# VH-VL binders against Transcription elongation factor GreA (greA), part 5

Target 1, 156 residues: Transcription elongation factor GreA (greA), of Dehalococcoides mccartyi (q3z8e7)
Amino acid sequence: MVEKIPMTASGYKKLEDELSTLKVKRIDVIEEMRLAAMDKDMRENAPYHAAKEQRGQIEGRIKEIEHELKYADVSEYTDTNTSKVNMGSTVKLRDPKNGECCTYTLVSPKEIEPLKGKISASSPIGKAVFNRNKGEQIEIEVPSGTLQYIIEDISF

## First folded at step 1 (VH-VL)

Design mb (framework fv_mogamulizumab)
Fold by ESMFold2-Fast, scan of step 1:
Structure mb (fold): chain C 156 residues (1-156), chain A 121 residues (1-121), chain B 112 residues (1-112)
Amino acid sequence: as target 1 above (156 residues)
Amino acid sequence: EVQLVESGGDLVQPGRSLRLSCAASGFTFSDYGMSWVRQAPGKGLEWVATISSGGSYTYYPDSVKGRFTISRDNAKNSLYLQMNSLRVEDTALYYCARQGIYYDYEGFAYWGQGTLVTVSS
Amino acid sequence: DVLMTQSPLSLPVTPGEPASISCRSSQSLLHSNGYTYLEWYLQKPGQSPQLLIYKVSNRDSGVPDRFSGSGSGTDFTLKISRVEAEDVGVYYCMQATQFPYTFGQGTKVEIK
């Protein structure tokens, strides 16, 4: 079973647009591959191998987007008075054992930048904080065990 | 409605050059591979050249390789055939043709009316 | 080069009769991508060629159901279940599996 992937309506639309663009590019690359293969020895055909690699990259991205769209749980940014973590929320977490704080923003798959604190709702941290309230203690499942944090603040 | 209109055919002496043009309309030209196919008077069809949608790949039979060059200008929706060192046996009606779908080559689904090239002394 | 051989080269038919045209290639037309690039074209008198069938058996848009293509490897057939007056012309098979693309000699279909 695969869990739903939370995203905004805007994020969903961007993935649909990207998918449409990639399907057009895929058609061109497939035709280039076919024509290259017909004229030259495939062992030494650099243009064929370059097109084949590019097709692989396009197919990989298409499969990723199709997976995200299939399991998408589309939600609009809700009332700004909501005290619960949602897509687009910025969450400040505090480790109760050592007092260390960290800040994360839940973003659509295309906007993920872990080093800048932008994470997916389907990440371990994202799953643990989604739909939780300020002041709740959460548990994050990681390969090394379970980590505990307190949701200190929620903002947009 | 897809339209292909050829031009440039003429009577020319052996050894001379001609450039044929094909004006395309009614579809996104840059998405489709294009070809030239010729037919000598009273004879069958003969493939002359193919160019990929982006122009990166061009293909020719040995009979014209090194003498003919297929090219395209996607901004102008135009296909060209530069014919050098013309021979009497190049005399034919030259057709511009578009592949059936941009997904893959699915035959020559659309053809122009042709432009006549006559090579004689 | 792949040699394409058609038979018969001349086919007189009575309207309403079936017609069958054979096309043989000197080598297999199965491409490495799994497709067989065998096509059938019709050239009516004084007109440009038109695509009837692509990839052995697929009718082009607008082509009547009376036309059907079949075959595999090196042996292919175009069948017209009931020939109509508008079907007269020269029929060509063509392969696009490998360069250079090659056409058959053509089969002239005429009304008796």
Scores: ipSAE 0.000, ipTM 0.505, lowest interface PAE 12.4, mean pLDDT 84

Design mb2 (framework fv_mogamulizumab)
Fold by ESMFold2-Fast, scan of step 1:
Structure mb2 (fold): chain C 156 residues (1-156), chain A 120 residues (1-120), chain B 112 residues (1-112)
Amino acid sequence: as target 1 above (156 residues)
Amino acid sequence: EVQLVESGGDLVQPGRSLRLSCAASGFTFSDYGMSWVRQAPGKGLEWVATISSGGSYTYYPDSVKGRFTISRDNAKNSLYLQMNSLRVEDTALYYCARGTRYLQWSFDYWGQGTLVTVSS
Amino acid sequence: DVLMTQSPLSLPVTPGEPASISCRSSQSLLHSNGYTYLEWYLQKPGQSPQLLIYKVSNRDSGVPDRFSGSGSGTDFTLKISRVEAEDVGVYYCMQATQFPYTFGQGTKVEIK
């Protein structure tokens, strides 16, 4: 059993686009390696070693993306079900003690931007809200203690 | 449309230096390798220098190695050729040329050239 | 350096007839990656060079199908099936398989 990687259709397309770009860059780096090899002895050829290192980084990233795409579990934001928190859901949380609100959107790994409220389902907040219903009270463990919030609204 | 405009060509005495510039427009400059190719009056084409898209790798024939330096400024969409210790045999029309990925072709677009005359 | 030799150096042609230019390299142009980096360029009178053919036989965008490239190893040919007035100029072969990049001496095609 292999774990599926949740992502949006947009996230999947971004990975496909990145993969296409990396495959073009791979060709360029292979050519740079060829050109660099013409100048000097391979043992002390700094441009060649730099290109070889860059090729290693590109190959590693291609392997990561191909793995993510192979095991992707793609969800579309066209689902009208706002009953439960899911990938792509925007969740409004309210602190019952002081009435303060926070908004978070669950996104694929490629789309994570914590400062903009875009978080993964595997983050502490994401884990606490995923598959929860509007009106539920959730508990989030943080270094300073335990935080409690109510799921005030769910939208997509 | 793709445009390459060279400048900096002049009449100079042997042993002096000159810097050529090439202003690029109509494409994403940082995605392409760039080259300089020269043509002496009434003669054929001779490759002078190539620089990779990011500027990390530069290549020269032995005839100019150590005297000429190719460089680029991707923020300014500009290519340069610094020519030191000029010789009469460096007299030529100098073309800026867009290299594409080396896997495909070497020079797909050429500027109009800038004339360098090295004479006493 | 790889020496590139063209023949003929001068080629007068009657409009509508075919033309053929030979290019020979002093060493094989087959790269270890399986590609052969042999290119053809045309310089029309008073103009900058333009790319015609890359990797032996591939036409650049906008190049008419009357132009064709062929060959392998050290022996290459550019053919024009029906020469037109706008085809007048100097044709250069070039290799980019190894440094330094080298050009042939050029073939001047002109109308008879």
Scores: ipSAE 0.000, ipTM 0.495, lowest interface PAE 13.6, mean pLDDT 83

Design mb3 (framework fv_mogamulizumab)
Fold by ESMFold2-Fast, scan of step 1:
Structure mb3 (fold): chain C 156 residues (1-156), chain A 123 residues (1-123), chain B 112 residues (1-112)
Amino acid sequence: as target 1 above (156 residues)
Amino acid sequence: EVQLVESGGDLVQPGRSLRLSCAASGFTFSDYGMSWVRQAPGKGLEWVATISSGGSYTYYPDSVKGRFTISRDNAKNSLYLQMNSLRVEDTALYYCARDKWELPYYYYGMDVWGQGTLVTVSS
Amino acid sequence: DVLMTQSPLSLPVTPGEPASISCRSSQSLLHSNGYTYLEWYLQKPGQSPQLLIYKVSNRDSGVPDRFSGSGSGTDFTLKISRVEAEDVGVYYCMQATQFPYTFGQGTKVEIK
């Protein structure tokens, strides 16, 4: 079995952008180390040790991002312009019984914040709305029974 | 000198546990992803586990998933493999290996390997 | 899982002659990022494996230029332009494009 890391297109882009930024910073830190390392003893060389520590942090983060990008599954969680609920979509649901609205954004596992309405596609709400169109009625399976909502709006 | 030295291999009965260690020296351990690869007597190589440089991401094949846990202690320059519920088919020489990574480029491949530690699971 | 198949499994060679080892994957090793994570390793008798080639065609530091890798998609080749006595051992291809990482079954290179 393949162990993939689900993520949105925006999540993937954020990691790519971070990686690009870190690679630029790495070049700068390598030059700082080279200049500082002109001291023959290297001990008592505070600029060198500071640059070396920063290099280690940058290299470690680059490695983690490259591993995460290598195993990313973006095709499962891409935002689309087809007007259907997809990863990255913000969905406004209305309860037809009481008229109350709830807003949810479908995000990758690392971006989940339920109290801010950021939920996974594998959650009960996420499963019910995924790949649905505006105006559709959906049913959400919960332990107490089945809840019914109308997809009032989809934004990207 | 860049080195990896494994330890912890032993003769154990099926169903028991073992913890393998790998001591790293001569390089900045925290910069590198690490892996465990095993080789059964007279057989080929089989990947067992991978861990990211910071320890945040771990990966396993189905054959050991749920039984084995890879971990690291960057402050101690050490890599570990906790092996639970051992089976006769886990009998192998276990290698630790370092991902290839050199400034300014990231490469892929396991460029430094230890000597291995033998694990024998027998009744 | 990606199945890696090597051929031949046994390759007797005369010193100074060329050698060629094939590696086939059950599916393309081209990652969406544009890289192909195909590696070659050599295990000399009684020794740990050593990296020869990474990303299809790149030699690891210290690897002699008589070793070369090539290929794309599902078909890959390791060539040794002139086999020397120190080149005997078992050669493995490996893919790291997707988990789980998988190795070929190995090709034993030995002197005739």
Scores: ipSAE 0.006, ipTM 0.480, lowest interface PAE 11.3, mean pLDDT 82

Design mb4 (framework fv_mogamulizumab)
Fold by ESMFold2-Fast, scan of step 1:
Structure mb4 (fold): chain C 156 residues (1-156), chain A 120 residues (1-120), chain B 112 residues (1-112)
Amino acid sequence: as target 1 above (156 residues)
Amino acid sequence: EVQLVESGGDLVQPGRSLRLSCAASGFTFSDYGMSWVRQAPGKGLEWVATISSGGSYTYYPDSVKGRFTISRDNAKNSLYLQMNSLRVEDTALYYCARVGYSSGYLLDYWGQGTLVTVSS
Amino acid sequence: DVLMTQSPLSLPVTPGEPASISCRSSQSLLHSNGYTYLEWYLQKPGQSPQLLIYKVSNRDSGVPDRFSGSGSGTDFTLKISRVEAEDVGVYYCMQATQFPYTFGQGTKVEIK
């Protein structure tokens, strides 16, 4: 029976950061509710109802995070067991015809930066490499045709 | 330490548009609501607009509702007032002011004002 | 709209004597949350307005204790126990209990 919630040190830190952000937003939403409630014509107080709903969502997430942090069993290891391409993986691709290499990191939609090699799993490259092993040959569909690469390395 | 600096006031003809700006410094801008208050030459104070700290909620009196839009850019510590369909009676010194919501609505810091003159 | 009426409109005061300004609202300023959002502002000649008192009786930081606010419902008073030269200017009451926020017409305090 697992009494604690296992997580990495980085996972714990991400929850702490999210909690801090939500606590700041909670202050703003509470003030928005107070301002909206001051209007005596409350027949269609859409701002008040919207803020009340937002507050409910924020409070729920705060309690969820606080529970996870309270019962966290933090591991002092980094997740280094990377045998397949996953979200967060950095993949080094090699063109077998000319030997040139390119690197890409699979990130969440809000962190996409193509010029820095940060791509989504739904991109042509992301789809081709996701869940693949080191040493596999992949095909990438592009407007000009199909490109072939070998997965030379996978890292976190 | 708190500073509010307005700009954008000008002489304009009736029916035209003008955009005012307020640059804030010396405090965490995103924690405070902001307001615009105007004063016609030799006359009293009139509330024009208020915006919540996050920018989601805006409030206006009927005299400017539909013509004026208050907005903010928290990343740039800036407050704006877009004034459309200007009328002669909109002639006034326009003040930017900070709202202290936690202590109730209070305008605790005011800028120097920017003059808007609407005439032929 | 809540109408805010100040009296007197002009108040010449002998230096060192007390001054009293009245502010009346057309309806109660008591909010359902228990607070009364009545404020007093001072505009000195050629300067921007400055906050003196908020929620009826609370002095803003740095405001001298010779200034005091009182009242409830629809009748409010600002008192200056001993008027000094630096106190000259136009005093405004304001309500923020309901939208639209409204100011009184102002009371000009000047030295005789």
Scores: ipSAE 0.006, ipTM 0.494, lowest interface PAE 10.9, mean pLDDT 82

Design mb5 (framework fv_mogamulizumab)
Fold by ESMFold2-Fast, scan of step 1:
Structure mb5 (fold): chain C 156 residues (1-156), chain A 123 residues (1-123), chain B 112 residues (1-112)
Amino acid sequence: as target 1 above (156 residues)
Amino acid sequence: EVQLVESGGDLVQPGRSLRLSCAASGFTFSDYGMSWVRQAPGKGLEWVATISSGGSYTYYPDSVKGRFTISRDNAKNSLYLQMNSLRVEDTALYYCARLGDYVWGSYRYFDYWGQGTLVTVSS
Amino acid sequence: DVLMTQSPLSLPVTPGEPASISCRSSQSLLHSNGYTYLEWYLQKPGQSPQLLIYKVSNRDSGVPDRFSGSGSGTDFTLKISRVEAEDVGVYYCMQATQFPYTFGQGTKVEIK
């Protein structure tokens, strides 16, 4: 019988994204090989041989992914844990007053870089967004008053 | 229809850096190789950089090799030129251009051009 | 590098008369694949360059029949059978047979 491969919706999307990336890479590698093959002066061409080997690897991976997507059985219940902000989540916040967006990623203490949007879950912003859902309006208490944001998007 | 819009040109001192951007619309960006071509005020055209459709292959003339880096983000339909160690002779209007697709994927001509963004390296 | 040389550099023409521009390369532009990658571009005053002709003699879509390209090896010609006011500008030849891509210095076509 037809064998089905169980996977999450996010797993399916990751395979689709990888396939798209590989198909683009395939076009580039084929282009380089064709240009190199047209050069009459090239007897042995290391870049050509490297590109030919890379094409073989790309074709093999594309075949694997296409097989997995063809026989995929997507479960709608296995991705429910990604609905809330957690460690490693990237959160897009929008200020309803001026419409400006800002993006933050919740990271471990040793990886904190506020200027790059990498913040602790124990920071004022981190505390306000942690375990909240997309679409919720949050309030952040700071000494100068209260800041309001809407959680526009959550990704991992 | 096909549209290419450059930005990022500025007045800058020698030795500094600038990043130029080109926003593409009206075609499938990921299917085409892209290039940067410049023109100094009152002078002719000079090719600066070419990038393949997927971004794996880049080409430069010796005048900018090692100083300039062409890159692209196909998800954002955007082309970039990172310009480091700028020199007075880099002063020019910088055009974003699309490479026409010959049969079999051989890219050789510039079929569409943007408006250009002015880079002035002075003082 | 392949040096591209255009002549004349300035070409005043009377409307309705023919015009021709020459382009010479320092090396043959015949690629090992049998194609010759010689293009012509037009830059009208205050505008971006536009493609006229590719691979010596092929007109880009929308380019009028009055424009024609010819040549082989190192010697190429762009002809305008009847110059119109809209044809004024600077014409550039370019080679794409080998890296780096190189342009001619340009020919300015003006109405007398």
Scores: ipSAE 0.000, ipTM 0.469, lowest interface PAE 16.9, mean pLDDT 81

Design na4 (framework fv_nepuvibart)
Fold by ESMFold2-Fast, scan of step 1:
Structure na4 (fold): chain C 156 residues (1-156), chain A 122 residues (1-122), chain B 107 residues (1-107)
Amino acid sequence: as target 1 above (156 residues)
Amino acid sequence: QVQLVESGGGLVKPGGSLRLSCAASGFTFSDYYMSWIRQAPGKGLEWVSYISSSGSTIYYADSVKGRFTISRDNAKSSLYLQMNSLRAEDTAVYYCARGSRITIFGYYMDVWGQGTLVTVSS
Amino acid sequence: DIQMTQSPSSLSASVGDRVTITCQASQDISNYLNWYQQKPGKAPKLLIYDASNLETGVPSRFSGSGSGTDFTFTISGLQPEDIATYYCQQYDNLPLTFGGGTKVEIK
């Protein structure tokens, strides 16, 4: 028997998008490998071995995603697969005083892009929202004091 | 159809020389790495040598280095193995095999010839 | 050189049985491993490449798995035409090296 892999509809689409991107990258890496292999000893060719390693990583991830998509179970879950803020969660915060909303996504350190709302769990906002539920009021410490927000929505 | 046909095998005395040929057909020969693999009677497979698609990158197993020379003629779709200073231990069926296409990383041999027997004996 | 150790050296099984062969590399080779079938008197034939990819035209009863140093090749539902010697081969580094082979016979 195969264990089904529960996921949201948005999670499924994210895997499809990642798979598509990896297949394009695979073509580029194969071309880099071809160029690096020209007139070089395969054993001692550093660019060739780097491309080889990168291709291995890409093929491994493609296999993993194809397996996840094949055994995906999206029918048993809502389009948000989390009731609490976690890594990968997108959080909509509302200031109760002025009604302004801001959206943030918790990402790994390598993927941080503050201007696109991608922040770390160790940031002031990330620390305040991590593991909290929709509808909770949170306090964010900043140098000028404490700010209050409500977690209006959590999505993946 | 894609095929490889070896020729040139035979009986030779120790210290002698022999030249093997492999004729390729049904594919763009110049796009592929090519290898020679041998198999002694009753023994397993032993990789002997490979040559890149352009012919500029060549590698030999230590057991044959300095005695064997691999070469190719892309215009004739042919692969060669010049074997010098032959020893009893070189007695084997020699296969030519197509390696991966140059645009594909990896070295798996998806097309093999039927093999040609080389016997080195006094 | 990377040494490939194949186990068992030989086995006998009945038609319909599940046959498992293992291959161990002396160092990490990622997934850079292929499996070949050699029938008596014939040239080898590629069955599996990059540890787990089935070559086109090869029956689905053949499969491969593993990464790093430990690899497995499986025949689910052995058929009479599967009598052969099976070899693993690494291409992580030169020289290319083969396992010693596993001879599969029918009881």
Scores: ipSAE 0.000, ipTM 0.477, lowest interface PAE 13.3, mean pLDDT 81

Design na6 (framework fv_nepuvibart)
Fold by ESMFold2-Fast, scan of step 1:
Structure na6 (fold): chain C 156 residues (1-156), chain A 124 residues (1-124), chain B 107 residues (1-107)
Amino acid sequence: as target 1 above (156 residues)
Amino acid sequence: QVQLVESGGGLVKPGGSLRLSCAASGFTFSDYYMSWIRQAPGKGLEWVSYISSSGSTIYYADSVKGRFTISRDNAKSSLYLQMNSLRAEDTAVYYCARTPYYYGSGRLNYFDYWGQGTLVTVSS
Amino acid sequence: DIQMTQSPSSLSASVGDRVTITCQASQDISNYLNWYQQKPGKAPKLLIYDASNLETGVPSRFSGSGSGTDFTFTISGLQPEDIATYYCQQYDNLPLTFGGGTKVEIK
């Protein structure tokens, strides 16, 4: 093209995910505007004006992301395998619902110490995080239900 | 804690005027939409008007349009309702209420805190 | 205007009973519905918002359900302090409108 925007495969994927989220939000906001506009006094219609402003912000961001994706020069050089959760990795997980974070280190069976955050790759948490990237959201199935976390950091 | 205190109610003759006030405390008044809701003696609730956090957006129920004016003074944490051309049908307890507006939905959400109300009686 | 039809207008129940009140909207309001409690001589108090969410500090015996046009409010284990008039309120469109109220009395 004329000038391309360098980005990693992870960056491109993040923009695609954000675009998908915004398109869903756009549908909701358009519906909100439609419902609010059924009130016939538009001069006094705060819900309509707020929804219209919100739609403008969403449309602007969608255009920016679409431009970036259209002119993206995706590098085949991405994060190395050392950037993914592996044996010996220390993973910081954050619960998106309450903001609480927990740190776990994936260790061999002989080194497991749950009270010190040292867990097996075969544990529910270990299975959910293994080979995942920083920033990914994971779901952990446990007997009492499903737990959700975001991988906030990975260290070695 | 959040507190809303209404004042200004009283007896007025048909065609008369009254100005209601609502004093807010315990929260950042300028961050919230505010509403007036009324209740005629022995009857249900009727929403009257709202005003946005900045005061720039206002809405009135059809029953009061052209007669009532809602306003606010964020520096004084106060909400007002100027009532003109009062009718017997306007007789009610008037409540001010905090009305959070959620920008994502474009809607007034609910009335989470209410004042204790002030009685307006329109009678000859 | 969206009309909110509340049923019943009044009811009498015994302490410990399960009480249900219904609210019907004249058109689809999604889940944009709140429930309020008003004790005699007092201002209304928010109990349930967005059809089913319990407001902070409100006892868990109160619950709400429904979407679209049909909504239900439940008190599971009526207490003496629950004597009040209960109102539903839609916020899908302006003007904001309330149901006619349901007066709950102890038998």
Scores: ipSAE 0.000, ipTM 0.464, lowest interface PAE 17.1, mean pLDDT 81

Design nb (framework fv_nepuvibart)
Fold by ESMFold2-Fast, scan of step 1:
Structure nb (fold): chain C 156 residues (1-156), chain A 121 residues (1-121), chain B 107 residues (1-107)
Amino acid sequence: as target 1 above (156 residues)
Amino acid sequence: QVQLVESGGGLVKPGGSLRLSCAASGFTFSDYYMSWIRQAPGKGLEWVSYISYSGSYTYYADSVKGRFTISRDNAKSSLYLQMNSLRAEDTAVYYCARAPRYFHYYGMDVWGQGTLVTVSS
Amino acid sequence: DIQMTQSPSSLSASVGDRVTITCQASQDIRNYLNWYQQKPGKAPKLLIYDASNLETGVPSRFSGSGSGTDFTFTISGLQPEDIATYYCQQYDSLPYTFGGGTKVEIK
């Protein structure tokens, strides 16, 4: 069975845009390699080797994006009043032990910023809240044990 | 239709141990947080302990911490309270109660009939 | 720990009277408060959850109000079967704590 990669429609579009940009850059880099190879005056063909290295980086990223797009599981934002946690949802969690609230937004892998509350659906918090309802008590499995939270609010 | 039935109460000497059981029926036990609440004769309600629906998270009142252990067996729809180093002050009717995991019902909507624990010499 | 101060500790009223019980939290608990009824020799019964929501099957003469630190429980038109002790309970944070209870008797 193949693993699906959760992502938002906007995340999918960003990957498509990046892929298009990289394909244009690839054409340019291949031409730079061709032109550099024609210069017989250079003992060290530094421009050629630089272009070759850049081409390798571009090809690697193209392969990665194509894999992500192929296995993407895209969630559409058609409901403004979300009853369940989905990709792109902002979730407010309350710790019943101390009453403190924390806010997290589920984002695509490329948009992850844990310090700003942007987390993956594959993270411990993301896995625990995904597809859960407002008001549900959840348990988050972390290496040090199990944490308890209440889903206090769900928004876009 | 839904019910909780406690058992295991009795007379025990100070320093002794006792294990309480709470049998659940008529509902999906594994969807509920479970609590033990006690009431000394003629006194008010005192929350003692709770356990999460999976059993992975527990919490205890300071008065019983280190002496009591809450546990559950979801396959048997049963809740337990292991009470060690019992004191006269632990004399009370012990109730088990369920709490749904939804925010509207974190109140305890179903309680057992209670089981009396008497700690005296 | 959050302290719940309940008043009065006891009251006597006549059938048909309006009975009011107050509960005060030592800190902000938002609306995370429940009210329970305990009849002599019986287990407590949930009447009100989330400060103001009536539990299914509970008579409409019971009501709750308030938020933050000050809460009120009311019985409109006291009935003989309402003889009981009533408790508030917060669930904003652990440990969960109960008020001291209010014993309601009919004159």
Scores: ipSAE 0.000, ipTM 0.494, lowest interface PAE 17.5, mean pLDDT 82

Design nb3 (framework fv_nepuvibart)
Fold by ESMFold2-Fast, scan of step 1:
Structure nb3 (fold): chain C 156 residues (1-156), chain A 119 residues (1-119), chain B 107 residues (1-107)
Amino acid sequence: as target 1 above (156 residues)
Amino acid sequence: QVQLVESGGGLVKPGGSLRLSCAASGFTFSDYYMSWIRQAPGKGLEWVSYISYSGSYTYYADSVKGRFTISRDNAKSSLYLQMNSLRAEDTAVYYCARKGWLQSPFDYWGQGTLVTVSS
Amino acid sequence: DIQMTQSPSSLSASVGDRVTITCQASQDIRNYLNWYQQKPGKAPKLLIYDASNLETGVPSRFSGSGSGTDFTFTISGLQPEDIATYYCQQYDSLPYTFGGGTKVEIK
């Protein structure tokens, strides 16, 4: 029969989001073409030709995404790549003793802002959470001793 | 300078396997869809497979479905084609080619690698 | 699948001649058609994209026209280096499909 295209739930959602963005862009580009056409001769109108080219690209991408969504076979399992802490991951940690939580995002050295929760993979917290799964209990070594947390959530 | 270099072709017996590689340089590999396109000796061009920027989405020509697997490694700027259960009719020069994010042509092609399936 | 039919399959012309190749799609593909040149023993090279746009660095003697289902590729003033096989290709829908090719020779 018709062959399905395997994808994760997160992959499907990303295609839906891209499709929505492109449909808005298409409206803008069509309007740009209409306005440009009113101003000048079509043959000599650089803004018109640029908008026409962009419309073609947008329509082609919309068609590709609609095809992928139409024949999508969404996995019943969670995307493996999103199940573990990696660079770019946002991690919510909970202290099992008092229920307090804190959120951290693993970022490149150029983007480190500890007060905003943006930390490196080489920090004590970063080392403890890197490549760990949601629900795991971790230990963080600090100068005053060892702290224990549970990875409550992972997002990207 | 944009460059695509295929490798891994050779002589293989029917029912055998080969893995083709395509090394990309001179552009941001992860911004492009990649395809394999083949050409049997003295014949025309036949599109074989494509893979999306992330590698999550693939499509295959009916002639190779279930036998070939396209994959990519963006960190290594490399494209692959795993070819299993090879048949005499798979004999061809295999080209890798890039295609931009939005609808666009195959603007750069590699030089090709020859796969011969013969006993 | 969208079937692409090229005519003629081969032709012989003299240097300086105007050469015309046609390509027909089995259904409407808008202007989503490219033309490629393949010289003997070499990889294909993009000449024309989106039916009528000349790729940078390609000589102006090459041109394309058409939309929908009927497309034309023209060489105005054939040169010896134009000996090649020419292919049309649609990218309106998957799977991407090529025409059968037109072999251009000099008599």
Scores: ipSAE 0.000, ipTM 0.465, lowest interface PAE 14.7, mean pLDDT 82

